# VHH binders against Probable RNA 3'-terminal phosphate cyclase-like protein: the designs that were tried, part 3

Target 1, 375 residues: Probable RNA 3'-terminal phosphate cyclase-like protein, of Arabidopsis thaliana (Mouse-ear cress) (q9c578)
Amino acid sequence: MVMMKKMKGSQSFRQRLLLSTLSSTPISIDEIRADETIPGLRPHEVNLLRLLEIVTDDAVVDINETGTRLKYKPGTIVGGKNLVHSCSLSRSIGYYLEPLLLLGLFGKKPLSIRLKGITNDPRDASVDTFRSTTLNIIKRFGVPAEDLELKIEARGVAPNGGGEVLLTVPNIKTLSAVHWVEEGMVKKIRGTTFSTRVTSDFEHSMRFAARGIFNNLLPDVHIFQDHRAGAQAGKSPGYGISLAAETTTGCFISADTTVSCERPDETGELDVEKKERSPAEDTGVEVASWLLQEIEKGGVVDSTHQGLLFLLCALSEQDVSKVRVGTLSPYAVETLRNIKEFLGVKFAIKPDPLTGTVILKCTGSGLINLSRKLS

## First folded at step 1 (VHH)

Design a15 (framework vhh_lunsekimig_d3)
Fold by ESMFold2-Fast, scan of step 1:
Structure a15 (fold): chain B 375 residues (1-375), chain A 118 residues (1-118)
Amino acid sequence: as target 1 above (375 residues)
Amino acid sequence: EVQLVESGGGVVQPGGSLRLSCAASGFTFDDYALYWYRQAAGIERELIASITSGDSTNYVDSVKGRFTISRDNSENTMYLQMNSLRAEDTGLYYCAAEIYDWTEYDYWGQGTLVTVSS
């Protein structure tokens, strides 16, 4: 008899499904936005459940009539080739990529999946940040670089998307524990600017503004313009920038944003004020400043990647991982609680007052991919 | 020195009620999640109920609707109100605090025995 974990609310929906699936722990979530004008699960949350059904066998999903209760029994992670999933336009593809990266590592077969939707938005990490930063963090835990790839076939911004990416993830037996406390010094900055259905002048303006911030600080700065036209430019006008700093010790620190030039479609008589568009030059300066702020915070990852770092440590072989991070984000703290709830892994947490950073230590759960096909 | 001391166990008839208490000292009680575990004969220690610093609660299926976990931060005490007790609720009940320390991750009390019998 498998015990079902009971929980409440809309918080940590992605992590709850991810950890449920990785730990083979059935869950029941009650009171999902029960008191809101539009109660229950959102389109992207239901769409994530459909994605889990694509990459797993025998998952059981039971949603009540109001969408305010979910019972989820995880299936076996299969992976597979030539998969296709259309992501809900209520969130970017980045919302789906984070759980897919981790699930794909523990599949019966390597994963190759084509995802369609919004590639860049201000809420979730962009597909560019996943390529430059997220994949490099995962490699530190012994994941082979071969077959770990995100290919951007088409870009699409909110509200109508039309972007497309191909994600490839190798399956592994286990993750290696890490000792990752030395931040090093920033040795280079790489970035990407893009635009969809607007002039490439937006790309140029963001690039030169960001370079202007970095020119006096570091000589090795290259920001690329990834101009897309026709079918590769999606269905909505917009522009964005992603920046990543690499350190002498192999740390990657990122910042990104995207500006949509078209407001979301509105229904009924409720008119939402159109969000003011920032000038491209200001966007470039802002993101460059955010990157410098993340570097100043310290740690071996930026604040948005702390949760992923802790998940990787907790899933690793039964050996001690030790990592340095900046000030813990609320998302990182929530991640630690979820890790304990599903995996029983507890982190020792010790502030380092000399650096303003925090050192975390844990013994990995020792998750082994028993269904991995040997070659 | 961190200490957790359980009390309130005893012998009760099926359908009866008991209230367990866990008195805590040696740490900042308000900041930590707190847990009740049960150890039945021949069975691994199992989580029965939890309460976070923000008062969010979780229960194992077998006790949901019958047991209520609560905390009194002013008294540094956690409670487990047990109603409609069944024979299968018999066991040693432990309180635990999840305290992240450099050398230790968790603290346990010594347990209090609950026996449900006719």
Scores: ipSAE 0.000, ipTM 0.108, lowest interface PAE 20.1, mean pLDDT 86

Design a16 (framework vhh_podentamig1)
Fold by ESMFold2-Fast, scan of step 1:
Structure a16 (fold): chain B 375 residues (1-375), chain A 116 residues (1-116)
Amino acid sequence: as target 1 above (375 residues)
Amino acid sequence: EVQLVESGGGLVQPGRSLTLSCAASGFTFSSYEYGWYRQAPGKQRELVAAISGDSTLYADSVKGRFTISRDNAKNSIYLQMNSLRPEDTALYYCAKDTWEEYIDYWGQGTQVTVSS
């Protein structure tokens, strides 16, 4: 029997619930935005707890009157088919995808879930980045490609969403350890531009601008336009771009953003950021530049995927994983602390002054999906 | 596939010199640290020398007598051993990475015996 872990504050809420559930560790979180004008849990955090109740059996959620204290007893991860969840409009679907993916891998049944809400925003990784980059990272850890898919059925941007995706995740027995330190050279760039409730001119402008940056550097660049109309275009005007570079050693490095053309609503919360951005051509140039900056930083993943990479290493079989990353992001550092707290896995960290990258090593916790039936 | 292959060991008289080599394959050689470890009968394995880029580290027992070097063009690491003593008798191992706790790959070792 595992004892309840006590923690405080609003940080790492998503990872705390994920790691609590994967390690079967009850948690109590106190002082959640206790001194703020609007105290306590935010709509997307409550909504994540509802999602956990859908994909697990016997989870217990106790929230105090002000939402400033949460007691969470994790349930058994079940998964299942024909599931549906409406995500809070305070965060994108991308907020929910990473924990869902990891939980789905360790479920009793394969996961198939329809998620509704905001598909693209500037805060969380877009559904395009998840499909192009996140799923390819996970495949390196021995996850079969069969039934590992994200289908984008409708796009929706902030504030009103109306987007829709179908996520399918196979259940596995265990993750394989990795030796992933060779960055290779960029061999191709792929991207997607989209627009909702505005003209396809925004897609053309972003694509043209981004290709202009890359054409002098690399010949194999293809940026596609995913124009949506009617019911597939959500409820809010906006546009966005997602770019991914593939290397000769199978690394995927990504950058994305989205611009909402509608004003921030008056019911907003302190941890939601909405802002008008540059014209479409400037957005294309900006994201292309961000991709080149991520490539220059080095590592086998971009800065936004470092946390996921470390989670996968720590959850893998009891063997040594060794990975190269660029300068550690604050999110990555926090992920390492959460991994140690819940899984007892400590990473050895060694800077490489020649490249400016960092090498991390750990012995995986050896998480085994004991609820999975194998014949 | 990662491989480390040591060579150059043998029987040598006290006071003489011997050069060990380690050939590496299956990865980008210049991106990593390398080390030489040794293990004498009845003793624990110990670090002898390490190299990272142009920086070197030596155990006190061999400092001033042994020199570690690398040749990135040949994907090789070398240990030049001068003024050999009977106490240097051991099986010598090449290691990818000098972090003992998390060494990913070891060579099979090469025996060095210092005796008449």
Scores: ipSAE 0.000, ipTM 0.145, lowest interface PAE 21.5, mean pLDDT 86

Design a17 (framework vhh_7uia_1)
Fold by ESMFold2-Fast, scan of step 1:
Structure a17 (fold): chain B 375 residues (1-375), chain A 121 residues (1-121)
Amino acid sequence: as target 1 above (375 residues)
Amino acid sequence: QLQLVETGGGLVKPGGSLRLSCVVSGFTFSSYEMAWVRQAPGKELEWVSSISSSGSTIYYEDSVKGRFTISTDNAKNTLYLQMSSLKPEDTAVYYCARDEYFEWGDAFDIWGQGTQVTVSS
């Protein structure tokens, strides 16, 4: 029987809603930023609940006056075509894409949804990283490649966004368990630099700097410039870079960042010191260095994708998945705790002292998409 | 109906030149990134060159840099690949593709049969 789970605080908000919905487990969350100057749910968290209402039927959301308590009864995941959602500008589209990808796999119908907002942000994985890396990780679990797609139609950076993407997700019956322990060697690096409402000099500088880091290490390096103008350039000036490495064994390792050139509203209630802008060349060097650091850590995914990897393993058919990762990130550890809480799946964890990596093993929960429409 | 038609291939000697053309119909050409990709006999699909929707951003595979030039004529919905100093290893079927993101071979939509380029003495 499905019992209401009681929990506290603002931590793991996305994963709590995602796992609640996938497991059909009602939840009650108390003490959401109860003692903070601005208490309760943030705009992006409320907006995520609205997105869940769009992709599910009969979800029940009950929020108290101060936003410090949430009662959520998940609905049936429907999916559907020609959906549109305007994402809150308090977080990037990447905040919404992560749970949406997994929910879409277990829908009654395939998902096709247009998301509007911030495409690139230093806090969340960029739409570029989702396209180059995240989707390829998901494909490893038996998801049809042809129907899993993210199109970037317009770019938009903080604070005013104006970006737009189209996400397509096939509905599946089950995810396949994986044996994924061979890292391979890096065979190519692909990247994208972009700028919005500023000169293409920023794109060129980032590309030149990043390529300089890779020149003596690997011959197959291609970093593209995606300069946008007019309606495709959003409403705020900025620039960014996304890099992805592909290995001989089909692993994808990524790093990205974005620099916004426009201040948050100076008269706004947020008492946030404006961060100095890094030179574009420094940004290119920094992200290239982050990618090399992720490669050095080892594992079949980068540190930011460990959580997704573990979610996919835990949701898979009732068979054993075995995966190699680098040092566990805090987000990955939090993900393992949430998996145990909602799915009852425990991972066996064994360090590999020869490589400095960690091998994790679990038996999948065997989530079956019984609502999947046939023919 | 959405269609890409590649022409301009043929047999050429090493060091020779060819110009490939791709005529696009069924979509707004100037709204999409375009690419040339090739497939040699018994090999996987290889990305050759990409050009942005505006024509301002261009990238080449390392083995063709300085030898190939990609260009567009948006008024004619036509993509070109000017190939010079051709080598035997350039022998392949060349496809015009809509590059939805400029990054990977799997990011390309290929709708035509391609055009055969053979470099042989």
Scores: ipSAE 0.000, ipTM 0.154, lowest interface PAE 19.7, mean pLDDT 86

Design a18 (framework vhh_7mjh_2)
Fold by ESMFold2-Fast, scan of step 1:
Structure a18 (fold): chain B 375 residues (1-375), chain A 117 residues (1-117)
Amino acid sequence: as target 1 above (375 residues)
Amino acid sequence: EVQLVESGGGLVQPGGSLRLSCAASGFTFDDYAMSWVRQAPGKGLEWIGRIYYSGSTSYNPSLKSLVTISRDNSKNTLYLQMNSLRAEDTATYYCAKDLEWEYFDYWGQGTTVTVSS
């Protein structure tokens, strides 16, 4: 008999469902935006619950009439092949990828799932960042590289999406603890630009601007164009860039953004002083600068991946993990609170005054995939 | 070892013309598209145009009427002809080895063009 955990509000919805499912802890969330003009669960939150029902057996979801109360009893994670899920257009596919990745690792069967929706937006990690950075982080925890893949079949930006990806995740028995405190030096930068339903000149501008930032710092910089046509270019005009730095110690640090191109400035001919970069050049400079800022902050992951890093440490075998990160993001702090609440894992946190980074240490919860099938 | 060496920059009067050259070595010049890129003071990088191995060209639409890119495969040399130069054309000009699915593997050191009296 597992005690139902009672919670309030809209905060940490994604992580609450993920940790509930991984720990087999039933939850009840009340007062979900109860006093807002539009109360209750949002479309992407309901859609995430539907995804959980697709990848698990016997999950029970009970939502009240106003969407302001949820009772969730997690099912057994099954995984499986030839799965399909249409993601809500209120968030990108990236919103679903991190929880789905972690759930897939602890399934009865390997996971193969086709996800449809928005592939790139400024809120969630892009499908490019997921492929270049997120997947490489989990390999450090003993996840096999074989059958761990994200294939980008079509790109789609907000508001109308039309993108499509295929995610394949191997199932594992346990995650390995890590000692990961050595940042190394940046040895190469790789990136991808894309454009949908707009001229490829946006991609050229972003690449050249980003390379201009890196040219005097590092010789090994390659930013690739991902050209798509027709149905593979989705339903909305936009462009974006994803950059990842790889270090000599195997760290991956990323930055990305996306711009939706819905009606640019109609009075551009009245713009009397054009000493500033074009919007696409500005995007390239901005993301290149964000990447350099993340590198300068230090740590073995960028600020966006700190939460995932801590989840992996807490879910690992009952051994000590020790990791270095830059200044803790608000999301990372929230993640540590959720980890303690669901898994009982407490991190020892020690600032390193020599580097301005923070070292975190924990003993993993020892999550074992008891339902894992052989081969 | 890939080397790209730009030349022909300098001070030019507004309304004047200038021809830049880029000497390439260390790779099979005829197998690659080549590009010109510039960076004006206080601006980001601006792509000028590309020339394929065949001599076919593609230009930044904002610059198409002002510049001509050509190449001499027998001399491993890339050229940029610029006409009707304005103060706004003041920049460092770079030639770059261009890859089909990866842009600008190698850059030259640049040559500076200043348009002023």
Scores: ipSAE 0.000, ipTM 0.103, lowest interface PAE 22.6, mean pLDDT 85

Design a19 (framework vhh_podentamig1)
Fold by ESMFold2-Fast, scan of step 1:
Structure a19 (fold): chain B 375 residues (1-375), chain A 120 residues (1-120)
Amino acid sequence: as target 1 above (375 residues)
Amino acid sequence: EVQLVESGGGLVQPGRSLTLSCAASGFTFSSYAYGWYRQAPGKQRELVAAISGGSTLYADSVKGRFTISRDNAKNSIYLQMNSLRPEDTALYYCATDYYEVEIYDYFDYWGQGTQVTVSS
């Protein structure tokens, strides 16, 4: 009958649920933070399971009393319209967007879902980075551009959020394999600065500082100020910046961060963050520097998008994908292990010692969306 | 054509100082941004410091220890490295954003740089 894949620990929680669902493989995860003073699943992890129940039919979630064991039987990915999900404030909406994007592609119906919570934080990719970079990477794999959209309707930063986005994802039959090894040259930089419940001077300061770094390096730089007020400015004061470089070969490389001005209620853990509050100019300089570092690392995606790139390659039609990336991030390495575990796809990896980049090659698993309705 | 020549590397003991120089030729030096990069064996290349006009930026690992400067009259940039640590051991090279109509890249830089080894 149904063979349940057994695993343990808290590692790769999002990818385990994602790959379980896409491969229709039931899983049992034991020893989830079993030896910690606060054991078990965290609020955002439970909340992700609730999101999976919203976008799938017949999923079974069984969590023990302490949250230290999860048995998950994936359902059929349905998608659908007019869905709403309130994301846990323990992580940003970005934590949910990556698995949700991939799940939405293989749904019975196109996905349209409203997500509420934290739109920007320093831990997960911002909603701006998803719009500028993540969606463009996905489009490279044959996904229709017209119906793949993320609208930022309200911004919200930690701790209280109040942000809101509308995600639309087309359902596809299969992903196309890619040959994506030419980095090209950076031809333009686009960015967004924002602030919530503080003056627009923060937006201007970040923009000015970032442009100061780029002005003599690249001629085509435009950083927008997305000023939000009232209900569109969330519940917490903060500011942030997202930058994306586009190359002549259609590569997108991003960097972002956000500074929350209001402290979370648990002050004992966050005294360092309070003392480390930086001026807006420093934030602009730092993110511009991070973007330059990502460009110098090479590859057709930045280090934070390597995992997504490999997932897309592994889920593609049974043809060879070949991609160039910079030095593999820990998240990327973990992604490769999880891909092998759930999909049986193994990547050939060839380092290029002259550039510090690596070429990865795989034959896609050939995931076909058999539930797809053409309407 | 643009040429960048790094110099000033060598073997130094931990806690000592070293100044790297980058001499630029073939273009109008003052119009461009410059950066210092380093790459240690088995490590990824990283930006150490950059200068554009009057603005500077530094990697967190070198803030307070390294200083980047430029001398437009001498067509040179410098990296003053203080309180050197064994983990600063790397090949150091300079880069510029010089825009060449036939060859445009994010950074144009030449040669293999200058080796810095911090060892007791």
Scores: ipSAE 0.000, ipTM 0.090, lowest interface PAE 23.9, mean pLDDT 85

Design a20 (framework vhh_lunsekimig_d3)
Fold by ESMFold2-Fast, scan of step 1:
Structure a20 (fold): chain B 375 residues (1-375), chain A 121 residues (1-121)
Amino acid sequence: as target 1 above (375 residues)
Amino acid sequence: EVQLVESGGGVVQPGGSLRLSCAASGFTVSSNYLYWYRQAAGIERELIASIYSGDSTNYVDSVKGRFTISRDNSENTMYLQMNSLRAEDTGLYYCAREEWDTYYEGYFDYWGQGTLVTVSS
């Protein structure tokens, strides 16, 4: 019988709920920001619990009056179609997408869900990066492309959001183990620039600046413009850029950011300054430089996708996965600890002194979707 | 099987108008990111117009205000309406679709065969 697992603090909240649900392990989390000026669960954390209630049957959520204690008993992952969830504006839709994707793979039915909120921000992976990079990573583990899709119906930036996406996820039986250590060489760069409630000149400036960095390095660079107006432009002015590099061995490396033109505490006013170089040009240069830095770090995924890569390895069939990554991100280290805690899977880590990368290997936990149905 | 077939190219006098068509099969035009590219002799193929999911459109400065990209969902066809044509608009016009396909390790750029536009004189 699986006993309740007791934990403390606010760390790893998203992954704790994800791994609790996938492993059918009840959890109790105490002392959630108990000593902070504003104690307890944050709006996006409560909102994630509500999303779990939508995609599962019979989940039990018990939160004390101060939000400083959570008892969570995971339900059966159902999935289903015509689902709708309004994401908290305290985090982007990107905060919800990775756990939702992984949960959807192990549902009774395929998942189809409409998510509303902030599509792009500087903290969480954008909906563009999710579509370009995250979905391509999971196919390496045997996930079929059929019904695996993210459609961007409206864009919305902080503080007021108003964006909307439709996520579809097939249900699977098991994930396959991988041998993925060859980085290859960058052969293509694809990107998207967008703006909401501001001039498309911001998109032109970002694209021109980013292209200027790449034009002497690689000929196959296409950065597209996705200007939104009216109902598809959300409720806040802003702009952003997402870039993805594809290698000859099928690796995807991404970088993105978003600039909100409206301060969270000052609705209806833009924080604009005249500079010799525009803020949009700076944004384009910055993100292009971040992409080159991620490529230089090495590994088969960028720093922001290391955690997902390790989750996929640990959830796969009981066979050895072996992967190469660059310098481990804080999120990746956190992910390895959570994997051990919930699944008992340990990764062996071996530095590669010639490249500055590390090779990780593990035996997967062998998660099987026993509830999978065609209808 | 994804296919794109361009038509509507021809010879037109300067200042004239022409409408190009791109007939799609194997996917729906209403839900996809679609592009028109132009290739002049001795020059690399350039993106001139795009239409995205939700009907957002973009144009290069040289054609903005003169060209209009649109789609007809009932005919599963994308169009490029070209007005006030100039000698420099002469070239092969390609319909293209970018597909973020999780089946393969990358993007798929599906191209038509191209349709020739010649602005006479």
Scores: ipSAE 0.000, ipTM 0.122, lowest interface PAE 20.8, mean pLDDT 85

Design a21 (framework vhh_ozoralizumab_d1)
Fold by ESMFold2-Fast, scan of step 1:
Structure a21 (fold): chain B 375 residues (1-375), chain A 119 residues (1-119)
Amino acid sequence: as target 1 above (375 residues)
Amino acid sequence: EVQLVESGGGLVQPGGSLRLSCAASGFTFSDYWMYWVRQAPGKGLEWVSEISGSGGSTKYPDSVKGRFTISRDNAKNTLYLQMNSLRPEDTAVYYCAAEIYDWTEYDYRGQGTLVTVSS
């Protein structure tokens, strides 16, 4: 039996719960925003604990009256079908998807869950990026492609959401170690533009601007327009773009953003369109430029997926994984610290001065899904 | 502060065996990957073997696979290399190495121990 780990502050809340649950390590977190004007856990953090209670059995959550202390004893990951969870509107569905995906892989049953809320925002990876890039990264670790799927049923942007996705995740026994150091060459770019509660002109403007950036660099560029109307368009006006580059070696590099046309203090639809319409071209240029910057940085994943890549390596079978990434993001560095704390896995990190990239190596913790039910 | 001291080298005939030892100090031995590397006369440094901090993972190049075995005793802060079926091309100075991390690899090596394989 593992002893309770004591920790402080609001940092890495999502990863602390994820790694606590996967390692069956009870945790106690004190001093959560204790000195802030609004102290304690945020709505999305409490809502994540509720999601953990839905996908696990016998989890124990003890929160003090101010929300500044949490004691969490993880349960056994069950998974299950026909689950539904309403995500807090303080963060997008993307906040929940990464931990939920990893938990679902180690469940007793395959996971099928409907998530409701904000599908796209500038803070968390969009549901489009999750579908185009995140799921393809996970497949490299021996996860079957069957039943690993995200369906976008309805789109919703901040502040009022109204989006809806269906996530399915197969349960596995173990993840396979990887040797993934060859970047390859970009062979195609795929993208999606969308808008909610505004005209499709926003989608066209973003697409046109992004294609203009790529037109003289690569011939195989297809950016789709996913216009939603009625019930599938959520409750708030907005628009966004997600782009993914695929390489000859099977790497996926992504960039995305979303613009909400209505701030919490604004309700006028005509004024919102007038303010935001011309910036749609700038949004397309910006995201296309971010994608080119991520490609130039090198590595087999973009900077936002480094943390997930390291989690997958650390959770894999007790064999050596070796991966190439660009300059380490702050999130990636925090991920390495959390991996060491919960799993005891330390990464060897070696800069490659010829490419400006970094090679990381680790021996996986050998997490085995002992509760797996093949059905 | 970090110190690695190799021993166990010597002269051996082809087909013979030797066991090398490395005494480590100045760091938490069980937290770090350990390596054996060698340098043949007039050649560059060549990786020979590696072992994880727990001892649960080991790797070898094809040139020594099945002939050499790396092991460690974390209670004694000691790394070992058992060398069997030695060949003339195994003649080299053998070094114990550790990668010490502050999120960047540092390569610490001892003074080395000479292994000569000849008739």
Scores: ipSAE 0.000, ipTM 0.119, lowest interface PAE 20.5, mean pLDDT 86

